# VHH binders against Transcriptional regulatory protein CitT (citT), part 5

Target 1, 230 residues: Transcriptional regulatory protein CitT (citT), of Halalkalibacterium halodurans (q9rc52)
Amino acid sequence: MTKLYKVLIIEDDFRVAQIQEQMVNDHPYFHVISTCRTGGEALDYLSEKAAALDLILLDVYIPDVKGLELLWAIREKFRDVDIMMVTAAKEVDTVQEALRGGIIDYLLKPVQKEVLHQRLDAYVQKRELFGERRQVSQEELDQLRQVQVRVQVGETPLPKGIDRLTLEKVVNALEEAETQGLTAMEGARLIGASRSTVRRYFEYLIHTKKAKAEVNYGDVGRPERRYFLC
Key: E = the ipSAE of ESMFold2; O = the ipSAE of OpenDDE; V2 = 0.75 times the mean of E and O plus 0.25 times the DockQ between their complexes.

## First folded at step 1 (VHH)

Design c2 (framework vhh_gocatamig_d2; at its last look DockQ between E and O 0.02; V2 from the best seeds 0.00; counts 0 for: pae O 13.7 > 2, unsure alone 59.6 < 65, SAP .712 > .668, placed apart)
Fold by ESMFold2, look of step 2:
Structure c2 (fold): chain B 230 residues (1-230), chain A 119 residues (1-119)
Amino acid sequence: as target 1 above (230 residues)
Amino acid sequence: EVQLVESGGGLVQPGGSLTLSCAASGSIFSINALAWYRQAPGKKRELVAGITSGGSTVYMDSVKGRFTISRDNAKNSVYLQMNSLRAEDTAVYYCAKFGPYERLDFDYWGQGTLVTVSS
């Protein structure tokens, strides 16, 4: 790990800003340096401290700001700071306009820590791809594009060997099984994949804390692991 | 159960000063964010001043330069020094202590203390 990323939160509600700060500070690679409650405060802070910042968490609904004026002002004056929107604003036109402004992500409030951390992980992955390099290969550009598309759609990048469509099927199967859970054999039959493939997805979900496993002794013979969505 | 008790409110002339205090029945740790809010008749409750879990202070624009928030963790207390008071500062003032971000039931509020600025 090469860097501790410095974050500014722009949010007019003190408790919401504190919640966001706690979530960000729980991430090992990120730290909140300051919070601002108005557009004026934010621009003043950035005029003095923008070079020390990596990332801004920005709400649309800020006193003294009309629409996305603050986003545009930041983009015009402070191009080197990345922006993630964290806001209750969900109107399609607002979301589309923000995306055109080159934000790295758009998160709807209320934000769960797990979702925020997934987006922060994706941000780190992008920064590691570029690092201190002066040039990139076409493969790296293609990989970066895939990461950006998934982040903009609201999903984190997946490890090699994990396919999003298959993962979605595995999650849906576990949702339908609810308290019953599934063995790897049952999941394989349901999804139409090999038992080893399904076990790999189940174990990935356990590793990412999205699932758990329990031992079932209901049958004569050897105990079998049964997987449940958390 | 943690309780917050505000004191120091009262009647004051424009331009005068008051100090509000808020005592917690439980400990106030450095990781807690603490705040003063106020509510005037016919208005929504609004943030007056806050001290973040990182120790930084935040103020609403209309009180910046006039009010000062501070904390004393050893005394389990948070204070609001109010100077140059104006009629618009008349409100019930509430103390808040904020806990874990995922559990609002660990956020505590006081019952309020009335500040009246007459003229």
Scores: ipSAE 0.259, ipTM 0.733, lowest interface PAE 3.5, mean pLDDT 81
Fold by OpenDDE, look of step 2:
Structure c2 (fold): chain B 230 residues (1-230), chain A 119 residues (1-119)
Amino acid sequence: as target 1 above (230 residues)
Amino acid sequence: EVQLVESGGGLVQPGGSLTLSCAASGSIFSINALAWYRQAPGKKRELVAGITSGGSTVYMDSVKGRFTISRDNAKNSVYLQMNSLRAEDTAVYYCAKFGPYERLDFDYWGQGTLVTVSS
């Protein structure tokens, strides 16, 4: 059975912290136990409660902290707590330094709830991989050494030529198609757009890993792609 | 539009078993956490069981050892096997999942299926 993971949020922006707290708490396996606004507050809290904590969501931009000093302080004193970065910091050197600090993940703001939950799921998978085992095989050790650090970007502006309302229509059409999927032609008929337009949206969904395509050879002529939601 | 459709609810005797099913339209099923909630009359909706995209599960304490949540990604379905049912398990059971867009709650809910445990 999966335990309820306890989460500390370190974020100076109260609004952001509140949103993140809601997102985390909406996950069935996670619960925010506290929110800290400053590095000092965070370290004070950890000095007392670190043993009960599983995961920290940490922002780089903390008012009383320079760079990633808080991350390193936490790593020095509280090594058993996992850290996921959730920040607007996009600088490569910051990401690299954070990786050296042993973070488990790096998420760029703004973070979509679904993305956060996917990353939390991945975290759970890793944590449960070994369970209460006292011994590990080489294969298990190899898995343990794999730091699943990913840089995830939240909601990004849609590219040129992709309209949100149309995208929603396209997604809905694919959803309704279920396991049957849609060709560009079929999609065009459903949405009332050109085949080329619908294909553009389908390909965008593939690019964002929300859809997949299969090639069908059954009809006389050119192979046709059939699109499915992932 | 993604739809969740629950089935399998009904009347059962204490100690009996039921299996709830939730079928989701669309195929983004596999990348999302799924959950069963229940709401009894006059009570708040509560999490019964959850399952991650990776298959990890969580249960409320009162159903541990009795209920089992599982998912079939190929069928876009989630299930709740309920054994050793008790009167206090009587509730409307709801299936929930995320959608493709940012939400502060589960994006999709089923209509619910009533489970009544009574002698």
Scores: ipSAE 0.000, ipTM 0.197, lowest interface PAE 13.7, mean pLDDT 83
Fold by ESMFold2-Fast, scan of step 1:
Structure c2 (fold): chain B 230 residues (1-230), chain A 119 residues (1-119)
Amino acid sequence: as target 1 above (230 residues)
Amino acid sequence: EVQLVESGGGLVQPGGSLTLSCAASGSIFSINALAWYRQAPGKKRELVAGITSGGSTVYMDSVKGRFTISRDNAKNSVYLQMNSLRAEDTAVYYCAKFGPYERLDFDYWGQGTLVTVSS
């Protein structure tokens, strides 16, 4: 079942708002229905149209209000609308407070189309999870948390089947093992994953030349691969 | 080559009305944002009104309720209807079109049209 998510942009810079509108509208499942420059305009718009909205892109700095004040006003009156904040790097502390207060996600200025689309894809997954399934399991919540993992624009894309969060856990386990290294079974026990999964991540690290493997032949007669960070 | 040509400026008395028009010629995409800016002597250039590709509008606080921006995509034109004009509205008015987001540092500007509000 296809759904078109309706977006409101609140941004005092007309050019930035237009660029964000074009990037949002380039996504097949999203459409911008309005843009507002001030908190007053936004609250007036929401008083008439909040029921038609799914998502707000909210700039941290709006001239007539502080970003958090507008967030709290929207949360008090219009709880069914989700909010993503758009922030400069210098405002990280403000964004962390907003996330604690119920913001669904955030974007760094300047907004890049690929990063925005990844966040919109994550939003669709969240809406499908909670919209189609009102009862959510722990496994589904864990999956949702992984989908919300931040993507830095400078990072090389990971291949299918390799998750950044799991990769970081695998690297940390190898670092703690130091010169002793880890077998796939030992790594699996440390991070709570299957032996097959950990082996896949170890082999990926070898492919990227961040790890090496050695084969040890014990008295038991079976070869055992042990992995080490380079 | 993209050209923006403004027209409709002139001398008007306080409380009067003017309609500015901006016609695009050459290769230009009508789906981009269009805006009117103004600059009075000794002041910085400021955004008066803008209209996005989706039809959303923005206005400077001092002109809200008095000015209306509109566009005609078939004619590659944007208009600024100015009512209840005041002496402080005296300025050169510029039409602007922004380039595609892949070319963020490329803007198109007209030459400007003078609006003088004086008794």
Scores: ipSAE 0.005, ipTM 0.422, lowest interface PAE 10.1, mean pLDDT 77
ESMFold2 (binder alone), look of step 2: mean pLDDT 76; pTM 0.765

Design c3 (framework vhh_gocatamig_d2)
Fold by ESMFold2-Fast, scan of step 1:
Structure c3 (fold): chain B 230 residues (1-230), chain A 118 residues (1-118)
Amino acid sequence: as target 1 above (230 residues)
Amino acid sequence: EVQLVESGGGLVQPGGSLTLSCAASGFTVSSNYLAWYRQAPGKKRELVAGIYSGGSTVYMDSVKGRFTISRDNAKNSVYLQMNSLRAEDTAVYYCARDLFEYGPLDYWGQGTLVTVSS
């Protein structure tokens, strides 16, 4: 039911590592269990603790290692740990080669919290999908592509059951409602979906910190729950 | 070198038809997700239609039944066939691509203007 993904950060800049650790730990399903500043330190750590790890955030520039040598050393010996690289925009070609080599994803520097959380949400979706199924269909692979397609600031990866077109309609309806907000029933009427569907999308926006809900206590029996964009 | 070049925009009367083309170079369209977005004056950029590597498609509700996204793998191009055009379809239309198989959407074309008016 509840899964906590354990993260190792490999980053030579102490300040950058601390910021990344805070951003990761702000996500409800992820926890940083260690940070390493050199490739040698990272390989020593992995030799003892790789089985406890789910994901590595790996900076492309580590002082004691040339280029992608640390990535390939980790992939050769510790195949069960997923790797997400952190790279400057000018090094996108290097990351493309690494992605062909089997990394799970990448982030552009400077790392922005909303973009990191977007990639972490996509990672959870992939782990849940592939863990559940022996065979993955082309349709399901295309849905995973949709989740990872948009990385622009303010864009959100889409988990199973959340459709991007419907999400955009829901966001637009909430934006037009402004300070007044919408109930699930009002949202359902506006976009032509069921109340349960709209509620699912509203709750997803709350989970991703894009919306908030307030309960207005009305007449005897039923409080009114209203949703607002943050 | 990755490049997306849109063409086919122009002035068209309400109820008319227009076909937008997106010619790709530096990658193969059959291996990537590609989408058409549009932006009207004073509005945010919005998804119009998308086509996944596997060939499945997605559409905005207001264009379903009127617009069709397709690709020609031999010509390495993506198209948007627009029928029954309305004044509210007036916008700059953009072709966009996912750089990596499951990566971010980070390549955009220059855009092509579609004006629906008398």
Scores: ipSAE 0.000, ipTM 0.108, lowest interface PAE 17.0, mean pLDDT 73

Design c4 (framework vhh_gocatamig_d2)
Fold by ESMFold2-Fast, scan of step 1:
Structure c4 (fold): chain B 230 residues (1-230), chain A 118 residues (1-118)
Amino acid sequence: as target 1 above (230 residues)
Amino acid sequence: EVQLVESGGGLVQPGGSLTLSCAASGSIFSIYVLAWYRQAPGKKRELVAGITSGGSTVYMDSVKGRFTISRDNAKNSVYLQMNSLRAEDTAVYYCVRGLDYFEGYDYWGQGTLVTVSS
């Protein structure tokens, strides 16, 4: 079951907001009901109309608020509205704060119509699958939690020092090792990288909960970690 | 690079069954989510079923109990077993690899047509 989703745009640049409004309204399932240029305007609008809203497109650079203060103000008072950020900012601290604020997505400017429509399509699928009055099984709820965390990271940008091609090679090597796992030295030989580089990628996979490690203690050499794909 | 190719579609009468397969050239990698989307004529694409690296699954409400998704990373394949097919299941079915079920899609297949009619 699909309904018409109502959108609020919060964007200080009038021309950018107008272009975003046209792009959103060109989607069959979405309609912009208002555009606000300041945080004050947005909070005033939400105090009266939040119940009618499904989604906010929020620019982080709003003149009357500092950083993500507006995101936190909205979350304090208006928990039932979803937020998608559209911004030029992709700093680690900004992304972390937005994720903590519970945004559904984080998009970088300049926004292309096709990319925005893809994100709006994904939002519709999520809402149809997990409607607010629908009963959800434990398995579906667990899956939604995982999807929410990933969606909040957007495209899942990689940290400095982690290259996607090298990461794929590292994951492939761990996958091929199956239940036997790999040490950093063994991974280095398979991938053709330094031990320190492979160790960095293995530790990254642990941080992202894609891998786990156990320590192998023995009389042969130094104790070393063996890594396994989850 | 990864390329996804769907197969197994066709014409089936209501109440029938089909198994869709998706074969990938190159590696799927176990960390990725694999999903089946469908698009009926004149309608938007919708998520039918998805499976995570850990084997957890999600299904659209209208297909629960009728469809089953599975994956085999060693064979670079994902499958959709469709039982008790209905006219509303008629669509082009797409295999997708991504970071999650709803976005971050790296690759889409070309699609395979499923027609449920008598």
Scores: ipSAE 0.000, ipTM 0.106, lowest interface PAE 20.8, mean pLDDT 73

Design c5 (framework vhh_gocatamig_d2)
Fold by ESMFold2-Fast, scan of step 1:
Structure c5 (fold): chain B 230 residues (1-230), chain A 120 residues (1-120)
Amino acid sequence: as target 1 above (230 residues)
Amino acid sequence: EVQLVESGGGLVQPGGSLTLSCAASGRTFSSYALAWYRQAPGKKRELVAGITSGGSTVYMDSVKGRFTISRDNAKNSVYLQMNSLRAEDTAVYYCAAGPLYWSRPEYDYWGQGTLVTVSS
């Protein structure tokens, strides 16, 4: 599969940049080609590589620039590169000002993978819509406007009774077990939760097609289910 | 390997309805755009409807208002509800998975197709 869209991350915190890079690279059509820690480094990179870039993930606070100065500098010199801002939820005024700068979208800190991937999907849709020699309908324009800059509150909530942190622990336990799998009792002991709770999470993963269950027919008494990641 | 399998095709009279489904196996497609294409005898394959991971949809003009695309990430499936069917809707219908449902048919994955015949 060819990675179609090249991304530059501009982010001062190296751990945050690494997390963002991994999340972007997990998308099949996006690839991070560089990470810059300062505005000066970013502008130098763009002067050489802007033609190879499609998208910038830009942190609002970069130490060597004031406010949105880096956004304005990029817009002045590199108009063909799209920008997606990463911002704290409390910075609504900054979001509104950057809208005037022509950014394509906003992401909340800390960036959540599912939300990022939704934005990247919308970006592909936008590029295909305007890159193709198609007449754009009113409905297609309306759809595009819906996916452009909006202040996101957070991810779509998981079902009642399913907590994201607990779900991550359950998935990690299943990943470690690999071909051996886990029973609900074994999972409960590993993550420190009740058997009923872990079974609820396992069944949720089966419902979302992320896990499978096998029955142990050799056991004396009731059949026991073992759960495995797909 | 990743496989897309369509079902729900068949013979239906003009004005009738059909629901097509496409089930994916091998991996989850929650981050993928999903699309339905069709190809009638002697014609090129064309995009009928598309849906992004976020639920945004697109439709070809001739099916707009009659067809509805939807997805169920928990079942790793995409659906096409086809109402008020016309003879011109007769074609083999394919589902596809990838991010580019407005481009040429350059998706990661394609189904084998399911035949829809609209005839009296």
Scores: ipSAE 0.000, ipTM 0.128, lowest interface PAE 16.9, mean pLDDT 74

Design c6 (framework vhh_gocatamig_d2)
Fold by ESMFold2-Fast, scan of step 1:
Structure c6 (fold): chain B 230 residues (1-230), chain A 119 residues (1-119)
Amino acid sequence: as target 1 above (230 residues)
Amino acid sequence: EVQLVESGGGLVQPGGSLTLSCAASGFTFSYYALAWYRQAPGKKRELVAGISSGGSTVYMDSVKGRFTISRDNAKNSVYLQMNSLRAEDTAVYYCATEYRSGWLPFDYWGQGTLVTVSS
């Protein structure tokens, strides 16, 4: 049985922190126990609660901290807590410095839930391997030695026919409709575009796993798709 | 439609207390983070307090220890308990929500409720 891993999020953007908290809590083996907006708040929290904590999700861009000074402060005082970077910082020097600080992973924003969950799964596997305090095989050691900290490459560029401004409008309309969903015709009327255009954007969101569709049957038996944001 | 309806505002003397309520409809309440913002005349809206879907909270420095945000998922409601009120807390208070999509944030806002702290 895997234990429940306790997570601290250090992120100055309140809404980004909330999205990350929901993504983490959606994983069956992880739970966020606190979020901190500044380095001072984080160090105060750790001084009292570090023993109950397994993993920190840490951003580079924290208001009261220069560069990776917070990572080094945590490493100086709280060595047993693992750190995963979740940041927009992709400069080679920043990544290399974080690696020298002994981070377990490095994720570039924007982070998708599926990508985060894959990294959390890998973390669980590593903790279970070492937590058993058993003798490890050469094959297991070779696998661990070959493991690199993965830096997310970033999102695929938008395909032909998908415009970012229209996509943002479509996402907003679906968010407003939340549990009711939207047909392509309803979406078209809300955003001032053609039905075929809105359907193209809805199908793109399904392809990228940000939306889902359900078939609705009218009185005449005609199937209609209704779209919902995930 | 998504709706957020605030209530509980009013006139109170300095040092007094008020509880604001926000009733939500049109979305799956438990999936969303919710926040209280305020706007005084001639000022920009500012975040007062926020609560995540998991219950984690954030407060503006000037209200820490005086205000408490809470939520009741069974009632689709979020609350702001305001104690030790000061004249500077006078503002229209707004309830707002966050979306799940991971694209640019889209916020839903209530109509606001007026809080006046005056002798």
Scores: ipSAE 0.000, ipTM 0.136, lowest interface PAE 17.1, mean pLDDT 77

Design c7 (framework vhh_gocatamig_d2)
Fold by ESMFold2-Fast, scan of step 1:
Structure c7 (fold): chain B 230 residues (1-230), chain A 119 residues (1-119)
Amino acid sequence: as target 1 above (230 residues)
Amino acid sequence: EVQLVESGGGLVQPGGSLTLSCAASGSIFSGNALAWYRQAPGKKRELVAGITSGGYTVYMDSVKGRFTISRDNAKNSVYLQMNSLRAEDTAVYYCAAKLGYTWREYDYWGQGTLVTVSS
């Protein structure tokens, strides 16, 4: 609880920057130490303060520089700081290329607090286990492979009403039920949630093609949905 | 002052189980990640399992499903439950702790405990 990751926001729109600052500061382990509106301001700030900084939230479109040019300028001169990019949906393909090249993550505009906090939680986990991303050791490379597999599975933002811990409990319950499957009511009893909640998680698993449902008719004539892992 | 104290190593037959324990000082345990590393004869030291302050775990591929790392915050301890042990698990096992403020790989290391898997 004593650790505090220091964040720089680079964002031209003051209102957007203020909203992002509030969202970051609402996380118990992060604090925004400055905001910059231009690439020139950002590079000047980093030349003086980069050693105190852990993470940059970087907008794709910044005045005075072409979007990704600022990313690569920071990477060239300030290797010890991690970068998370904030981008509009239409720019995602370009930013995904940057992810393969070294940014830790990206966020879609408009930034949602829940999504930002999930990414910040993942960042804390990486920092606690691996140290700095650019340090080269055999052990670190092996661990990065394993965490990337884990983080990629957990990295996909979950929709509203789907919690990762509850999802894991639901999947475990379905795994244990094997070929017999579970109704939403049976699942609710096993994990201690409401029927409507478990049904939402089962339907999410169907949507992601990890589960299937069958309708069974008893002699009493009431159809009943039963859910199975694929 | 010794920051990490390991125990639980020993000789076990293939297919057997062992639980390794690591007792940490409160100052390096609270809010920090802890890990188990091992070094087999003639090999480099490798990460076996890690656990963050929030309980997120990571495992080496060859031990997934067989080993479980856990932490007891009340006792400032981390454990490695090792099941279905194989001859290739023979190694000196080290407890390691990482402070949240450092980018170093791990800041504190135990002295190691020997695990031998043989008939």
Scores: ipSAE 0.000, ipTM 0.257, lowest interface PAE 13.0, mean pLDDT 75

Design c8 (framework vhh_gocatamig_d2)
Fold by ESMFold2-Fast, scan of step 1:
Structure c8 (fold): chain B 230 residues (1-230), chain A 120 residues (1-120)
Amino acid sequence: as target 1 above (230 residues)
Amino acid sequence: EVQLVESGGGLVQPGGSLTLSCAASGLTFSSYALAWYRQAPGKKRELVAGITWGGSTVYMDSVKGRFTISRDNAKNSVYLQMNSLRAEDTAVYYCAADYGSLRYPEYDYWGQGTLVTVSS
């Protein structure tokens, strides 16, 4: 069958938790099985479900715990669950302590979908490599470290296939069509590019949380996708 | 115009091997995630293997250790090396491409499929 990684989100802010859940569930191999708003809820959940859980997305700022107390409580009781920090906490001491707690990654809020998906992809690669229980080379370890290197939100370079000038044109076109939005075909006509090119830029903007898409099941036929700036 | 063209399907004996290829045209290949899906008669289409634009891979449990997905950005191609084939692997295999991340069930582009028959 399809192998799915099960995720628990621990996040006090309901809206932030919803956004994170949506971003995680947009990946075909990850499924959010629950969200918890407090450390007490999370520890209770883990006592019943830890064996079925692969990954925790954990915030530092949880109401019923101080600092990284929840991280250390999880590490004491549930060693087989991986933890990725998703938090606004950027203090050097906090980051260093989390690293000593054996987290797999540290992401600063606000998180871009593209960045999160890159880190989830790296997680899948790691699970595939180590799940086979083969010996690893130094080159393979170096590659895993490079993929897992943390970057601050907003410092991510543009990916291959996304040109800065074209991206500016796409953003400007979406700004001008504010309330009506644009289909990929309409954007292609405005910018003078192919539909596939404009769609690629629109999807990039969605991944970076600068745009959103709405599906319209208008008439009889395939659903039409319209893009809007956030 | 974007096209995904699968090849390499055919009749093979149990325990044999096949390599499926998917050639892409009309897209910036290195920016896309690619996946192999399969569908047997009367069953739902299921994900067999996927590879992201960054090279990370995923596999269905029943094929892990037997199948290997790889990509060649210079050739705009993705491959599925299938070893130790079983009768249960008989299906039409589809190539799919999506900008950004692997998705299910929505993908930007799909191929027409190639039939793999494992006979005993």
Scores: ipSAE 0.000, ipTM 0.124, lowest interface PAE 18.1, mean pLDDT 77

